VHH binders against Bifunctional D-cysteine desulfhydrase/1-aminocyclopropane-1-carboxylate deaminase, mitochondrial (DCD). Designs and how they scored, part 5

Target 1, 364 residues: Bifunctional D-cysteine desulfhydrase/1-aminocyclopropane-1-carboxylate deaminase, mitochondrial (DCD), of Arabidopsis thaliana (Mouse-ear cress) (f4hyf3)
Amino acid sequence: SPPSWASHLRPLPSHTFSLAHLPTPIHRWNLPGLPNGTELWIKRDDFTGMELSGNKVRKLEFLMAEAVDQHADTVITIGGIQSNHCRATATASNYLNLNSHLILRTSKLLADEDPGLVGNLLVERLVGANVHLISKEEYSSIGSEALTNALKEKLEKEGKKPYVIPVGGSNSLGTWGYIEAAREIEEQLNYRPDDLKFDDIVVACGSGGTIAGISLGSWLGALKAKVHAFSVCDDPDYFYDFVQGLLDGLHAGVNSRDIVNIHNAKGKGYAMNTSEELEFVKKVASSTGVILDPVYSGKAAYGLINEITKDPKCWEGRKILFIHTGGLLGLYDKVDQMASLMGNWSRMDVSESVPRKDGVGKMF

## First folded at step 17 (VHH)

Design V1 (from T3 with K110R)
Fold by ESMFold2, fold request of step 21:
Structure V1 (fold): chain B 364 residues (1-364), chain A 124 residues (1-124)
Amino acid sequence: as target 1 above (364 residues)
Amino acid sequence: EVQLVESGGGLVQAGGSLRLSCAASGFTFSTWAMGWYRQAPGKQRVVVASITSGGDTKYSDSVKGRFTISRDNAKNTVYLQMNSLKPEDTAVYYCAAGIPLTNYLTGEVRYRYWGQGTQVTVSS
């Protein structure tokens, strides 16, 4: 059943699956240089699975349940070549014995070639997803709805029963994934022996469903934290309007600008990184052991630290929960760009070593 | 195509035993949950026992201590050992499998795949 504070939203989901590994941990995140009394905590939604990992599986628990309840045998979705959403959808489809079709946008020169096996694409091809390449130009000119509808019609003529999932799983139904995450956070705080309460929640914004769900849940529920979303792709004004559409689709009766603050964190643009962003990801990894993906959580955390540096007094004394949305597989798409940061290896000198006395030198 | 085929039903005297089998094909048997349901004449289908992919079992109160569910992943088969049978156990027994689809409001679960059923009749 929905959280009591969300039971008035309409429509309610009819069904759900349990696909993610939940709850995910909340723990201190001891970055140096924070203002006096400022605490940074992290919610590890990168641990929702391995091949299902990230924030998208929470949305898919509702979307895939609707697909199965409607008797779909096939799922269609669309995104960038390194979309974490497309990878999670392919994996979830396999678990549920559904065929998956992924429309993946890439550069014009690469759209006619074998797309390779980098990062998320390796997982998609390994689990047997049907991959359909398009160029970024075709995506921009035709649009995701028309592209998915065209594939839907083609599959229907072949006798299939496709269910279409929008970019990033971000429709009003998918929003329930992070409405439930808000309940999960409330429950985790209630089980603690202390009185931990967060003033702020910080999260990356890619397609809007995650920020709509967590901001609505914080607003309606007990958390009451200010939600800061860091957009990694489109302008904040676009996302205020997109989130409003999701809230309207839930009949929530709230204004998006009242429940979330959306910041621009796209840098050079979606999936493109400045050297400063990559240096930050390396610094966070080496100092805390937390690996941020460079596309989403890395940009969001970099944006947060820049805001804190710009006005430390505004953040003094606050308790901040950062939501790690996953995306580790995307690091493999950044290996060449990060190579100069990775300089801690050597060839072991064995020239004066004494051979093993037991005489066993086998690998296994 | 996923198929579940029940067997082992029949007529038995009260106090007797039967072992039901459900042979599964067309999916990864070891990763799904499975269960047994029964439907008495004129009544709705109800859960009898369930077993997770990891082997955790649950039973309805009416059969607890008398029935045992088990799975043999090597044979792709789930079993229901029914001991100390009573006339009230008379029903069609169905095998079900999958990742449970949960009704969000009620918590009732539905499996995507079902067998055709096997009749169990317990005479007084």
Scores: ipSAE 0.610, ipTM 0.848, lowest interface PAE 1.1, mean pLDDT 91
Fold by OpenDDE, look of step 19:
Structure V1 (fold): chain B 364 residues (1-364), chain A 124 residues (1-124)
Amino acid sequence: as target 1 above (364 residues)
Amino acid sequence: EVQLVESGGGLVQAGGSLRLSCAASGFTFSTWAMGWYRQAPGKQRVVVASITSGGDTKYSDSVKGRFTISRDNAKNTVYLQMNSLKPEDTAVYYCAAGIPLTNYLTGEVRYRYWGQGTQVTVSS
């Protein structure tokens, strides 16, 4: 059943799947440069699975349930060429014995070429997802909804029963994923022997569903934390409007601008990184062991540190929960850019004085 | 195509034992939950036992201590060992498979795939 504080929302989900490994752990995250008394914690939603890793599976637990309840045999979704959502959707589809079609946005030059097997593409193609490439220009001119609908109609003519999942799984139904995440966090805090309470929640924003859910949950529930979203594409105003649409779709009666603070963290643009961002990701990995994807959580964390640096006093003494939304496979798309940051290898020097054995070597 | 084929049903005297088998195909067996349901004449189909992909088991109160559900992933087979059978256990037994679909409001679980069923008759 829905959380008590969300039971008034409409429509309520009819069904759900348990697909993610939940609850995901919360632990301290010791980033350097934090103000005095500031505590940073991390919710490890990257641990929701391997193939399903990240924040998207929480949405898919509801979206896939609706698909199955409606007797769909095929799932259609859309995203960037390295979309974590598309990867998770493809995998979830196979788990549920559904076919999947992915519309993946790429550059005009690459739209007619084999997309390769890097990062999320490897998983998507391994599981047998049908990949449809679209150029960025076509995507912009036609729109996500029209593209998915066009494919839906085509598949229907072929006798399929497709269910369309929007970009990032970000609709009112998908919002329930992180409404539940808010409940999960509440429960985790309740079971602690200490009185840990978060002042702030920080999360990346790519499509708006995650921030809609977590901010609404925080607002309605017991968390009452200020939610900070770092947008990794478009602009904050776009996401305020988008999130408002999701909230209205749930008849929440809440203003998006009241429940979430959205910061611009897109930098050069979606899935594009500066050298500074990549250096930051490397630094975080080396210092804390936490691997951030450069597209979402990396940018959000980088944005957070920048905000803290701008006004350290504002963050002094606060307890912050950072939500890691996964995306590890996206790093493989950045290996060429990150290569110069890596220097931890050498050829083993074996002295000639080391005794050698005669004969045929054995490798076991 | 997903297929579930039950076997092992039959006539048995009260106090006797039966072992049902369900051979599964058409999906990755190890990733799905399996269950046994039964339907007595004139009654609704009800859950008897379930086992998760991880091996966690649940039983209805009426069969606890008497029935055991198990799975062999290498054989893509789920079993129901039925001991101390009673006339009340007479029913058609159905194998179910899938990731459980849970009713969000009630918590009721539904499976997507079902076998044809096997008759179990327990005589007094």
Scores: ipSAE 0.759, ipTM 0.911, lowest interface PAE 0.4, mean pLDDT 94
Fold by OpenDDE, fold request of step 21:
Formats: structure tokens, C-alpha cells, sequence
Structure V1 (fold): chain B 364 residues (1-364), chain A 124 residues (1-124)
């Protein structure tokens, strides 16, 4: 059943799947350079699964349930060439014995070429997802809804029963994923003996569904934390409007501008990184062992640190929960750009005094 | 294609035992939950026992302590060991499989795939 504080929302989901490994852990995250007394914690939604890793599976638990309930045999979704959502959707589809079709946007030059097997593409193609490439220009001019509808119609003519999931799973139904996440966080905090309470929640924003859910949950529920979203594409105004649409779709009766603070963190653009961002990701990995994807959580964390640096006094003594939204596989698309940051290897030089005997080392 | 084939049903005396088997094919068995349902004459189909992909089991109150559900992933088979059978256990027993679809409001679970059923008759 829905959280008590969300029970008034309409419509309520009819069904749900348990697909993610939940609850995801919350632990201290010791990033260097934090102001005095500031505590940074991290919600590890990257631990929601391996192939399902990230924030998207929370949405898919509701969206896939609707698909199955409607007797769909096929799922259609859309995203960037390294979309975590698309990867998670493809995997979830197979778990549920559904076919998946992924519309993936890429450059014009690459739209007619084999997309390869890097990162999320490897998983998607391994599980047998049908990949449909579209150019960024076509995507921009046609729109996600029209593209998915076109494919839906085609598949229907072929006798399939497709269910369309929007970009990032970001609709009113998908919003319930992170409404539930808010409840999960509340529950986790309630079980703690130290009465930990967060002043702030920080999360990346790519399509708006995650921030809609977590901000609404924080607002309505017991968390009452200020939610900071770092948009990794488009602009904050776009997402305020988009989130408002999701909220209105739930008849929440709240203003997006009241419940979430959206910061521009797109930098060079969606899935594009500066050297500084990548260096930051590397630094975070080396210092904390937490691997951030450069596209989402990396940009959000980088944005957070920048905000803190600009006004450290305002963050002093605050407890911040950062939501890691996954995306590790996307890093493989960045290996060339990151290569210069990786210099800590050598050929092992073993002394001649070390005894050698064939067969001592066993291999499978 | 997903197939579930039940076996092991039959006639047994009250107090006796019976072991049902359900052979599954057409899906990754280890990732799905399995369940046993039964339908008595003139009654609705009801859940008897369920087992998650992780091995967690649930039983209806009527069979708790008497029935045991288990699974062998290597054989793609789910079992229902029925002990201390009673005449009221007489029913067609059905195997169910899938990732459970949960009603968000009620928590009720339903499965997508079903076997043809096997008759269990317990005589007094």
C-alpha cells in the first residue's frame, strides 16, 4: 500500500513488481573539502542490481507492472546511446519474458552504423533487445513521443502488444518509484539509534521522474529535507515545468518550485564531460571508492561541491544525503577520455630469485 | 514457450502423504517465483504455498505444518510435499510461475503462468 502521506494521491498504482534489490544502503561518504560539521551521506541506488543498477528500476517496478497487467508482450522505450534507463528496461523486460525495443539517439554519422558493444550497449544487445538508432537531429525534430508511437504502431501491425515507457520512465506512474524511495529512506532512518536526520537531499536530474518522486516524498513525508536536483541536460526551467506536470498528474497540489531546487549542472551538455568533471570523478573514486558515472551522479556531485565551495558557510553543520543513481557501465564509453587520468600500472618485474615451476599457478 | 506440467496427484487415504511435482520449461527457472494453488469443487482457486526465487516460502493457514514447498533449480522443478492429508485437501492442484505481480493496495500476488493441474483426492 502507498505511504500514508501519499495515500491521497491519484491515481494510485494498481500493481508493482519487486525487481530491485532493496533497500539500498545508506552510509557515510567522506568527500574531501567539506565544511566544518557538514556530513555527507550516500544512498546507494547503484546497488539496486547489476544489470538493473541505478535509479531507473524503481520506476520500472511500477511501469512494468502496468505493462504486464495490460497484457503487453513488448516494451518500447527511448534514450541516449548510453541510457541507463534503456539498459535497465531491456534487462527487466527479459526478466519478465517481454520483448524490448530501444530507440537510442546518437550522432548523425553513427546512426547508420553498428552501435557497438560498449557499456550499456553490451548489456542491451546481450539480452537481445531490439536496438533502433535515431539521430540527435531526428530526435530533436520529431520528439520522443512521436518516435515511440511510430514504433508502437509498427509493432502493432506486426501483431505485437507494445507498452511504451517514456524517457527515463518519467511519468506520473514512474514517479511512484521515488515516492517509495522516500518511504524507504524514512524507514531506514527510523531504525537507526542515532536519530539521523537529513537537511538536504541531492540527486541528479536527467528526465525529471526521480526528482519529482523524491521531492514529493520528502515534502509530504517525514524527511522534510530540502531537495537539490542537478540537471545534467536542458535547463532548470524545463524541469520545473516537467516535474510540475508529473505532480499535477498525481493531483499532488504542490508547486515544483516549492519542493525542489534545481541547479544547472549540464556543463558541456548531456553525456559530455569536461576534464575537470572527469578528474573529479577520478578523485572521488580514488579517495572514497565510490564510482560515479560522469553523466549523472558525477555531474551532480561535482555540482554539489561547487555549490559548497561558493558558500561554505551555508552548508556548515548540515547533513546531506546524496542519491547515487548508478550508471557505472556508461563509464566504459568514457575510457578514451579518461585514459590520461589512469597512469598507475606497470609490468610486474619479478626477481630471478623467485622460484619458477611450470604448473604452480593454476588456471581454469 | 513457458510450460508447467504437474504430476504426482492421485487418490490417497486420510492421513496419507503425496508429493506433487511441477516441471517447468521455457524460462529462467531460478529467477522466478513458484507457487501451488488448489481449486476444490465449487470453490475458488486459492493459494496453497509459494516459494520465491530466493527460497522464501509461504503457506496458507490450512496447510501450514503439513505441506512443504521446495524447488530444485537444477531440475527446473517445484515440489509440494503433502503430509497428513485431509479430505478437505481434495482439489485440483495447480502450479504457478513468474515474477509475482503484486497488487499495490492489497498486497495480493498473482502469477502469469499456470499448469494444467493435477487431481488430488483424499478419501475419508
Amino acid sequence: as target 1 above (364 residues)
Amino acid sequence: EVQLVESGGGLVQAGGSLRLSCAASGFTFSTWAMGWYRQAPGKQRVVVASITSGGDTKYSDSVKGRFTISRDNAKNTVYLQMNSLKPEDTAVYYCAAGIPLTNYLTGEVRYRYWGQGTQVTVSS
Scores: ipSAE 0.745, ipTM 0.923, lowest interface PAE 0.4, mean pLDDT 95

Design V1 (from T3 with K110R)
Fold by ESMFold2, fold request of step 21:
Structure V1 (fold): chain B 364 residues (1-364), chain A 124 residues (1-124)
Amino acid sequence: as target 1 above (364 residues)
Amino acid sequence: EVQLVESGGGLVQAGGSLRLSCAASGFTFSTWAMGWYRQAPGKQRVVVASITSGGDTKYSDSVKGRFTISRDNAKNTVYLQMNSLKPEDTAVYYCAAGIPLTNYLTGEVRYRYWGQGTQVTVSS
C-alpha cells in the first residue's frame, strides 16, 4: 500500500513487481573541497542491481506490472542510443518473458549501419531486444509519441499485444518509483541511532519522472529536503512544465516550481561530455572510489560542485544527499575520450631470479 | 510456451500423505518463484505454499507443519509434500510460477503462469 502521505494521490498503482535490490545504502561521501561544515552523503541507487539497475528499475517496478496485468506480450520504449532506461527495460522484459522493442536515437545519421555493442547496447543485444535505429533529425521532426505509436500499430497488425513505455519511463505511473524511494529514505533515517536529517537532495534529471517522484515525496512526507535536479538534456523550463504534467496526472495539487529547483547541467548536450566533465568523473573515482556515469550522475555531481564553488556560503553547514542513479554501462561509450586520463600498466618482470617450473632458478 | 503440469493428486484417507509434483517447461525455472494454491468447491483459490528463486519458503497457517514445498532445479520440478491430511484439505491444487505480481493495495501476490490443477480428495 502507498505511503500514508501519498494515499490521496490518484490514480494509485494497481500492481508492482519486486525487481530492484532494495534498500540501497546511504553513506558519507568524502568528496574533496567542500565548504566548512558541509556534509555530502550518497544514496547508492546504482546498487539496485547490475544489468537491471539504476533509478529506472524503480519506475519499471510499476510500469512492467501494468504491462503484465494488461496481458501485454511486448514492450515498446524509446531513448538515446546509450539510454539506461532502454537497457533496463530490455532486461526487465526478458526477466518477465516479454519481447522488447527499442527505438534508439543516434546523434549521427548512422541509422543504416550496425550500431555495435558498446555499453548499454551490449546488454540489450545480449538479452535479445529488437533494436530500431532512428536519426536525431527524424526523432526531432516526428517526436517520441508518434514514433512509438507507429511501431505499436505495426506490431498490433502482426497480432502482438504491445505496451508502450514513454521516454525514460517518465509518466505519472512511473513517478511512483521515486515516491516509494522517498519512503525508503525516511525508513532508513528512522532506523539510524542518530537523528540525521538532510537539508538537500540532489539528483540528475534525464526525463523527469525521478525528480517528480522524489520532490513530491520530500514535499509530502517527512524528509522536507530541498530537491535540486540537474538537467542533463533539456532546459530547466521544459522540465518544470513536464514535471507539472506528471504532478497533475497524480492529482497532487502541487506546483512543480514550489517543490524542485532545476539546474542546467547539460554541457555540450545529452550524452556529450566536455573534457572537464570527464576529468571530474576521473577525479571522483580516484579520490573516493565512487564511479559516476559521465552522462547522468557525473554531470549532476559536476553541476553540484560548480554551484558550491560559485557560492560556498549558500552551502555552508548543509547536509546534502546525492542520489547516484547508476548508468555505469554508459561509461564504456567514453573509453576513447578518457584514454589519456587512465592509469598506467606494465608487463610483469619474470626474470631469472624467479623460480621456473622445472626447478632451475630456485631462490636460496 | 510456458507449461506447468501438476500430478500426484488422488483420493486418500484422513491422516494420510500425498506428494504433488509440478513439471515446468518453457522458462528458466531457477530464476522464478513458484507456488501452490488450492481451491475448495465453492471457495476462492488461496495460497498454500510458496518458494522463492533463492529457496525461501512460506506457508499458510492452515498447513504449517504438515506441508512442505521444495524445488529441484535439475528436474525443473516443484513439489508439495502433504502429510497428516484432513478432509478440509480437499481441493483442486494449482501450481503457479513467475516473478510475483503484487497487488499494491492489498499485498496479494499473483503469478503469470498457472497449471491446469490436480484434484486431492481426503475422505473421513
Scores: ipSAE 0.594, ipTM 0.836, lowest interface PAE 1.3, mean pLDDT 90
Fold by ESMFold2, look of step 19:
Structure V1 (fold): chain B 364 residues (1-364), chain A 124 residues (1-124)
Amino acid sequence: as target 1 above (364 residues)
Amino acid sequence: EVQLVESGGGLVQAGGSLRLSCAASGFTFSTWAMGWYRQAPGKQRVVVASITSGGDTKYSDSVKGRFTISRDNAKNTVYLQMNSLKPEDTAVYYCAAGIPLTNYLTGEVRYRYWGQGTQVTVSS
């Protein structure tokens, strides 16, 4: 059943699955150079799974349950060629014995070519998702709703029972994934022997559903943290409006601008990285062992650190929870850009070594 | 195609034992939860026992201590060992499989795939 503080929202989800590995850890994140008394903590939603990892699986627990409850045999969704949402959907579909159809946008030059096997696409093709390529120009001109509806109609004529999931799983039903995440955080804090309370929650914004859910949950529940969303595409005004639509679809009766602060962190644009962003991702990895994806959590963390650097007094004494939304597979799309930043390697010198007597060629 | 085939039902005297088996095919057995349900004539189907993909078990209060669910991933088979049988255990027993779909409000769990059922009759 929903959290008590969310039980008035309408409609309530009818069903759910347990797909993610939950709860995910909350632990201290020891970045150097923080202002006096400022604590940075991290919620590891990158640990919600392996191939099913990230913030997307929380939304899919509700969306896939609706699909199965409606007797769908097929799931349709849409995103960029390296969409973490599309990869999570393909994986969840296999878990549930459903076919998946992914509409993936890529450059015009590549839309008529074999798309390869990089990152998220490798997982999608390995699990046997049906991949449909379009150009970014076709996506922009036609729109995600019309594209998914066209494929839905085609599959219905073939006798299939498709269920459509919007970009990023970000509709009002999918929002429940992060409403429940707010309950999970409340429970984790209540279990602790101390009185840890966060002043701020920080999260990347790609399609809006995650920030809608966590912001609403913080507002309605016990967390009462200021939510800072770092948009990695489009602009903050667009996302305030989009989130408002999700809140209205829940009959929440709140204004998006009252429950979330949205910052622009897109840099060069969606899925494009500056050298500074990639250097930051490498620096965080080498100094803390936490691997941020370059497209979402990396841009959000880079944006947060820049805000702290600009105005350290605003952040003094605050306890900040950063939500790591996953996306590690996206690093593989950046390997060429990052190559010069990586550590060296060597061939081990075994010229003076002798083969062991008990078994040449043993692996263990 | 997912198939679940139950066996091991029959007529048994009160106090006796039966072992039900459910042979599964058409999915990777170790990744799904499985369960046993029973339905007496004119009554709704109710859960008897369940076992998660990780091996965690749950039992209804009416069978706790008497019935044991187990799974053998090498044989793609789920078992229900039924001891100390009572006449009220008389029912058609169904094997069920899948990732459990949970009703968000009530907590009721249902499975997508079901076997044809096997009759268990417990006399005197």
Scores: ipSAE 0.607, ipTM 0.852, lowest interface PAE 1.0, mean pLDDT 91
Fold by OpenDDE, look of step 17:
Structure V1 (fold): chain B 364 residues (1-364), chain A 124 residues (1-124)
Amino acid sequence: as target 1 above (364 residues)
Amino acid sequence: EVQLVESGGGLVQAGGSLRLSCAASGFTFSTWAMGWYRQAPGKQRVVVASITSGGDTKYSDSVKGRFTISRDNAKNTVYLQMNSLKPEDTAVYYCAAGIPLTNYLTGEVRYRYWGQGTQVTVSS
């Protein structure tokens, strides 16, 4: 059943799947450069699975349930060439014995070429997702909804029963994923003996569904944390409006501008990174062991540090929860850019005094 | 194509035992939950036992302590060991498979795939 503080929202989901590994852990994150007394914690939604890793599976638990309830045999979704959502959707589809079709946006030059097997593409193609490449220009001129609908119609003519999931799973139904995440966080805090309470929640924003859910959950529930979203594309105003649409779709009666603070963190643009961003990701990895994807959580964390740096006193003494939304596989698309940031390697020089014997090294 | 084939049913005297088997194919067995349902004459189909992909089991109150559900992932088979059978256990028993679809409001679980069923008759 829905959280008590969300029971008034409409419509309520009819069904749900348990697909993600939940609850995801919360632990201290010792990020360098924090002000005095500031505590940073991290919600590891990258641990929701391996192939399902990230924030998207929370939405898919509801969206796929609706698909199955409607007797769909096929799922259609859309995203960037390295979309974590598309990867998760493809995998979830196979878990549920559904066919998947992915419309993946790429450059005009690459739209007619084999997309390769890097990162999310490897998983998507391994699981047998049907990949449909579209150029950025076509995407821009035609629109996400029209593209998915066109494919839906085509598949229907072929006798399929397709269910369409929007970009990032970001609709009213998908919003429940992070409404539930808010409840999960509440529950995790309640079981703690130290009475930990967060002042702030920080999360990346790519399509708006995650921030809609977590901000609404924080607002309505017991968390009452200020939610900071860092947009990795478009602009904050776009997402305020988009989130408002989701809130209105749930009849929440809440203003998006009251419940979430959206910061512009797109930098050079969606899935594009500056050297400084990548250096930051590397630094975070080396100092904390937490690997941030450069597209979403990396930009969000980088944005957070920038905000803190601008006004350290404002953040002094605050407890911050950062939500890691996954995306590790997308990092493989950045290997060329990151190569120069990597440490040294060497050929192991084994002393001749070390005994050698044939067959002593056992392998299974 | 998903297939579930039940076996092991039959006639047994009260107090006796039966072991039902459900052979599954057409899906990755280890990732799905399995369940046993039964339908007595004139009654609705009801859940008897379920086992998650992780091996967690649940039983209806009426069979708790008497029935045991288990799975062998290597054989793609789920079992229902039925001990201390009662006439009230007479029913067609169905194997169910899938990631359970949960009613968000009620918590009721349903499965997508079903076997054809096997008759279990317990005589007094």
Scores: ipSAE 0.744, ipTM 0.917, lowest interface PAE 0.4, mean pLDDT 94

Design V1 (from T3 with K110R)
Fold by OpenDDE, fold request of step 21:
Structure V1 (fold): chain B 364 residues (1-364), chain A 124 residues (1-124)
Amino acid sequence: as target 1 above (364 residues)
Amino acid sequence: EVQLVESGGGLVQAGGSLRLSCAASGFTFSTWAMGWYRQAPGKQRVVVASITSGGDTKYSDSVKGRFTISRDNAKNTVYLQMNSLKPEDTAVYYCAAGIPLTNYLTGEVRYRYWGQGTQVTVSS
């Protein structure tokens, strides 16, 4: 059943699947350069699975349930060439014995070429997803909804029963994923004996569904944390409007600008990184062991540190929860750019005095 | 194509035992939950036992302590060991498979895939 503080929302989901490994852990995250008394914690939604890793599976638990309830045999979704959502959707489809079709945006030059097997593409193609490449220009001129509908119609003519999932799973139904995440966080905090309470929640924003859910949950529920979203594409105004649409679709009766603070963290653009961003990701990995994806959580964390640096006094003594939204496989698309940051290797020098005998080392 | 084939049913005297088997194919067995249902004449189909992909089991009150559900992932088979059988256990037993679809409001679970069923008759 829905959280008590969300029971008034309409419509309520009819069904759900348990797909993610939940609850995901919360632990201290000691980033260097934090103001005095500031505590940073991290919610590891990258641990929701391996192939399902990240924030998207929480939405898919509801969206796939609706698909199955409607007797769909096929799922259609859309995203960037390294979309974590598309990867998670493809995997979830396979888990549920559904066919999947992915519309993936790429450059005009690459739209007619084999997309390869890097990162998320490897998983998508291994599980047997049908990949449809579209250029960024075509996407921009045609639109996500028209593209998915066109494919839906085609598949219907072929006798299939397709269910369309929007970009990032970001609709009113998908919003319930992180409404539930808010409840999960509440429960985790209640279980703790130290009365930990967060002043702030920080999360990346790519399509708006995650921030809509966590903001609404924080607002309506017991968390009452200020939610900071770092947009990795488009602009904050776009997402305020988008989130408002999701909230209105749930008849929440709240204003998006009241429940979330959206910061621009797109940098050079969606899925594009500056050298400074990549250096930051490397530094975070080196210092904390936490691997941030460069497209979403990496940009959000980088944005957070920048905000803190601009006004350290504002953040003194605050407890911040950062939500890691996954995306590890996306790093493989950045290996060429990151190569110069990786300098610690050598050929092992083994002394001649070390005994050697053929067959001692077994490889089987 | 998903296939579930039940076996092991038959006629048994009260107090006796049967072991049902359900051989599964057409999906990654280890990732799905499995369940046994039964339908007595003139009654609705009801859940008997379920087992998650992780091995967690659940039983109806009427069979607790008497029935045991288990799975062998290497054989893609789920079992129902039925001990101390009673006449009221007479029914067609069905194997079910899939990631369970849960009603968000009620918590009721349903499965997508079913076997053809096997008859179990317990005589007094």
Scores: ipSAE 0.751, ipTM 0.921, lowest interface PAE 0.4, mean pLDDT 95
Fold by ESMFold2, fold request of step 21:
Structure V1 (fold): chain B 364 residues (1-364), chain A 124 residues (1-124)
Amino acid sequence: as target 1 above (364 residues)
Amino acid sequence: EVQLVESGGGLVQAGGSLRLSCAASGFTFSTWAMGWYRQAPGKQRVVVASITSGGDTKYSDSVKGRFTISRDNAKNTVYLQMNSLKPEDTAVYYCAAGIPLTNYLTGEVRYRYWGQGTQVTVSS
């Protein structure tokens, strides 16, 4: 049952699972320093569940359904060593009684060594995902498609029935996760006693599927919000082309440049943070209690605030919905870089220095 | 390896009762939903009853009030108590289990794992 405004897209998904806890909350986000009249709201897709899987679980509801419909017993996917998508796939696979194989890229120096248990990797190894390391150089030279196909062929010779999920779950089928999120937002707004309507939707862009889905849904549906994507890797021109490919795969007949504005927010590059970005994450946490991940939502929110401070007049009076895509486990990969930002601690002072009048040796 | 084994089928006179059992193994029974389906000769397999991991039940209109689905997590078993049986209840009854897989267009639910079925015949 797609939204009526998306029922013409082809192909339609054949099946879906209900894996996420939906709908996720929409509430005011009182971030300090906003211009007068600017309202910032947050959609808590970090609360979708499946062990903190964020936006990934929405995509997996369609991808894992296809895997099971094809009688797969195994799922293969690929990403960086701290990929939230790979971890989400591992947890969802175990929830659905499927084996998972993760191809994880890391530095050449670390590819032949025990990868450890930091962040997302702890969860992957706890649930027993099959972890296969490659170097960043091998990934760049061979490519994700060839790497996953090679593992698929190996597993088929072992009698397994693998299903391959692309980087980030970002194919045309996976975009249905955020097409449905657009319907969810429409329904949440319709239930409200006020006439809340968003002028802008802001979201991080890692692999493109999320921004393709939410942009298309906003464009085709009732939201009609301007979608701003903040790319945390590669560059905006790459993502306009990538999103166009996803839209074409749905036969949407829409130009990506007409439905999304993509801003460069990669800073030092994917998964690398400046001190300013981490200070911002700390400030948001201490002032609002919302924990942004440093790789995706943190870079996107930092990028948004920079755009607002650069030109406050064009943002004045607007109602902005920021989509928190999760990624909390990636924060644990930043402990050393963040140490100087953290709050104080002390040894509790316990002593008998309080005067007493009952004689030597009596306690209290 | 997940296995579902039905039992309790047989011949029964109209107005009679049967209790079907489905013994499950190879998974955490309490986490999954379970269901009963039936298929009459030459017809499509259709849902009869379902029960969620939390115990919520649903029934097709044709059996509502006559059939009761239940689960015993300690025994890894789901049951279908069939009362006031009619000749049109004659079918092979299948047990199904898993996380519900939903047809996106129609909303129909099916399960990943199925038993081999048990015959129920209701004579007039």
Scores: ipSAE 0.617, ipTM 0.845, lowest interface PAE 1.0, mean pLDDT 91

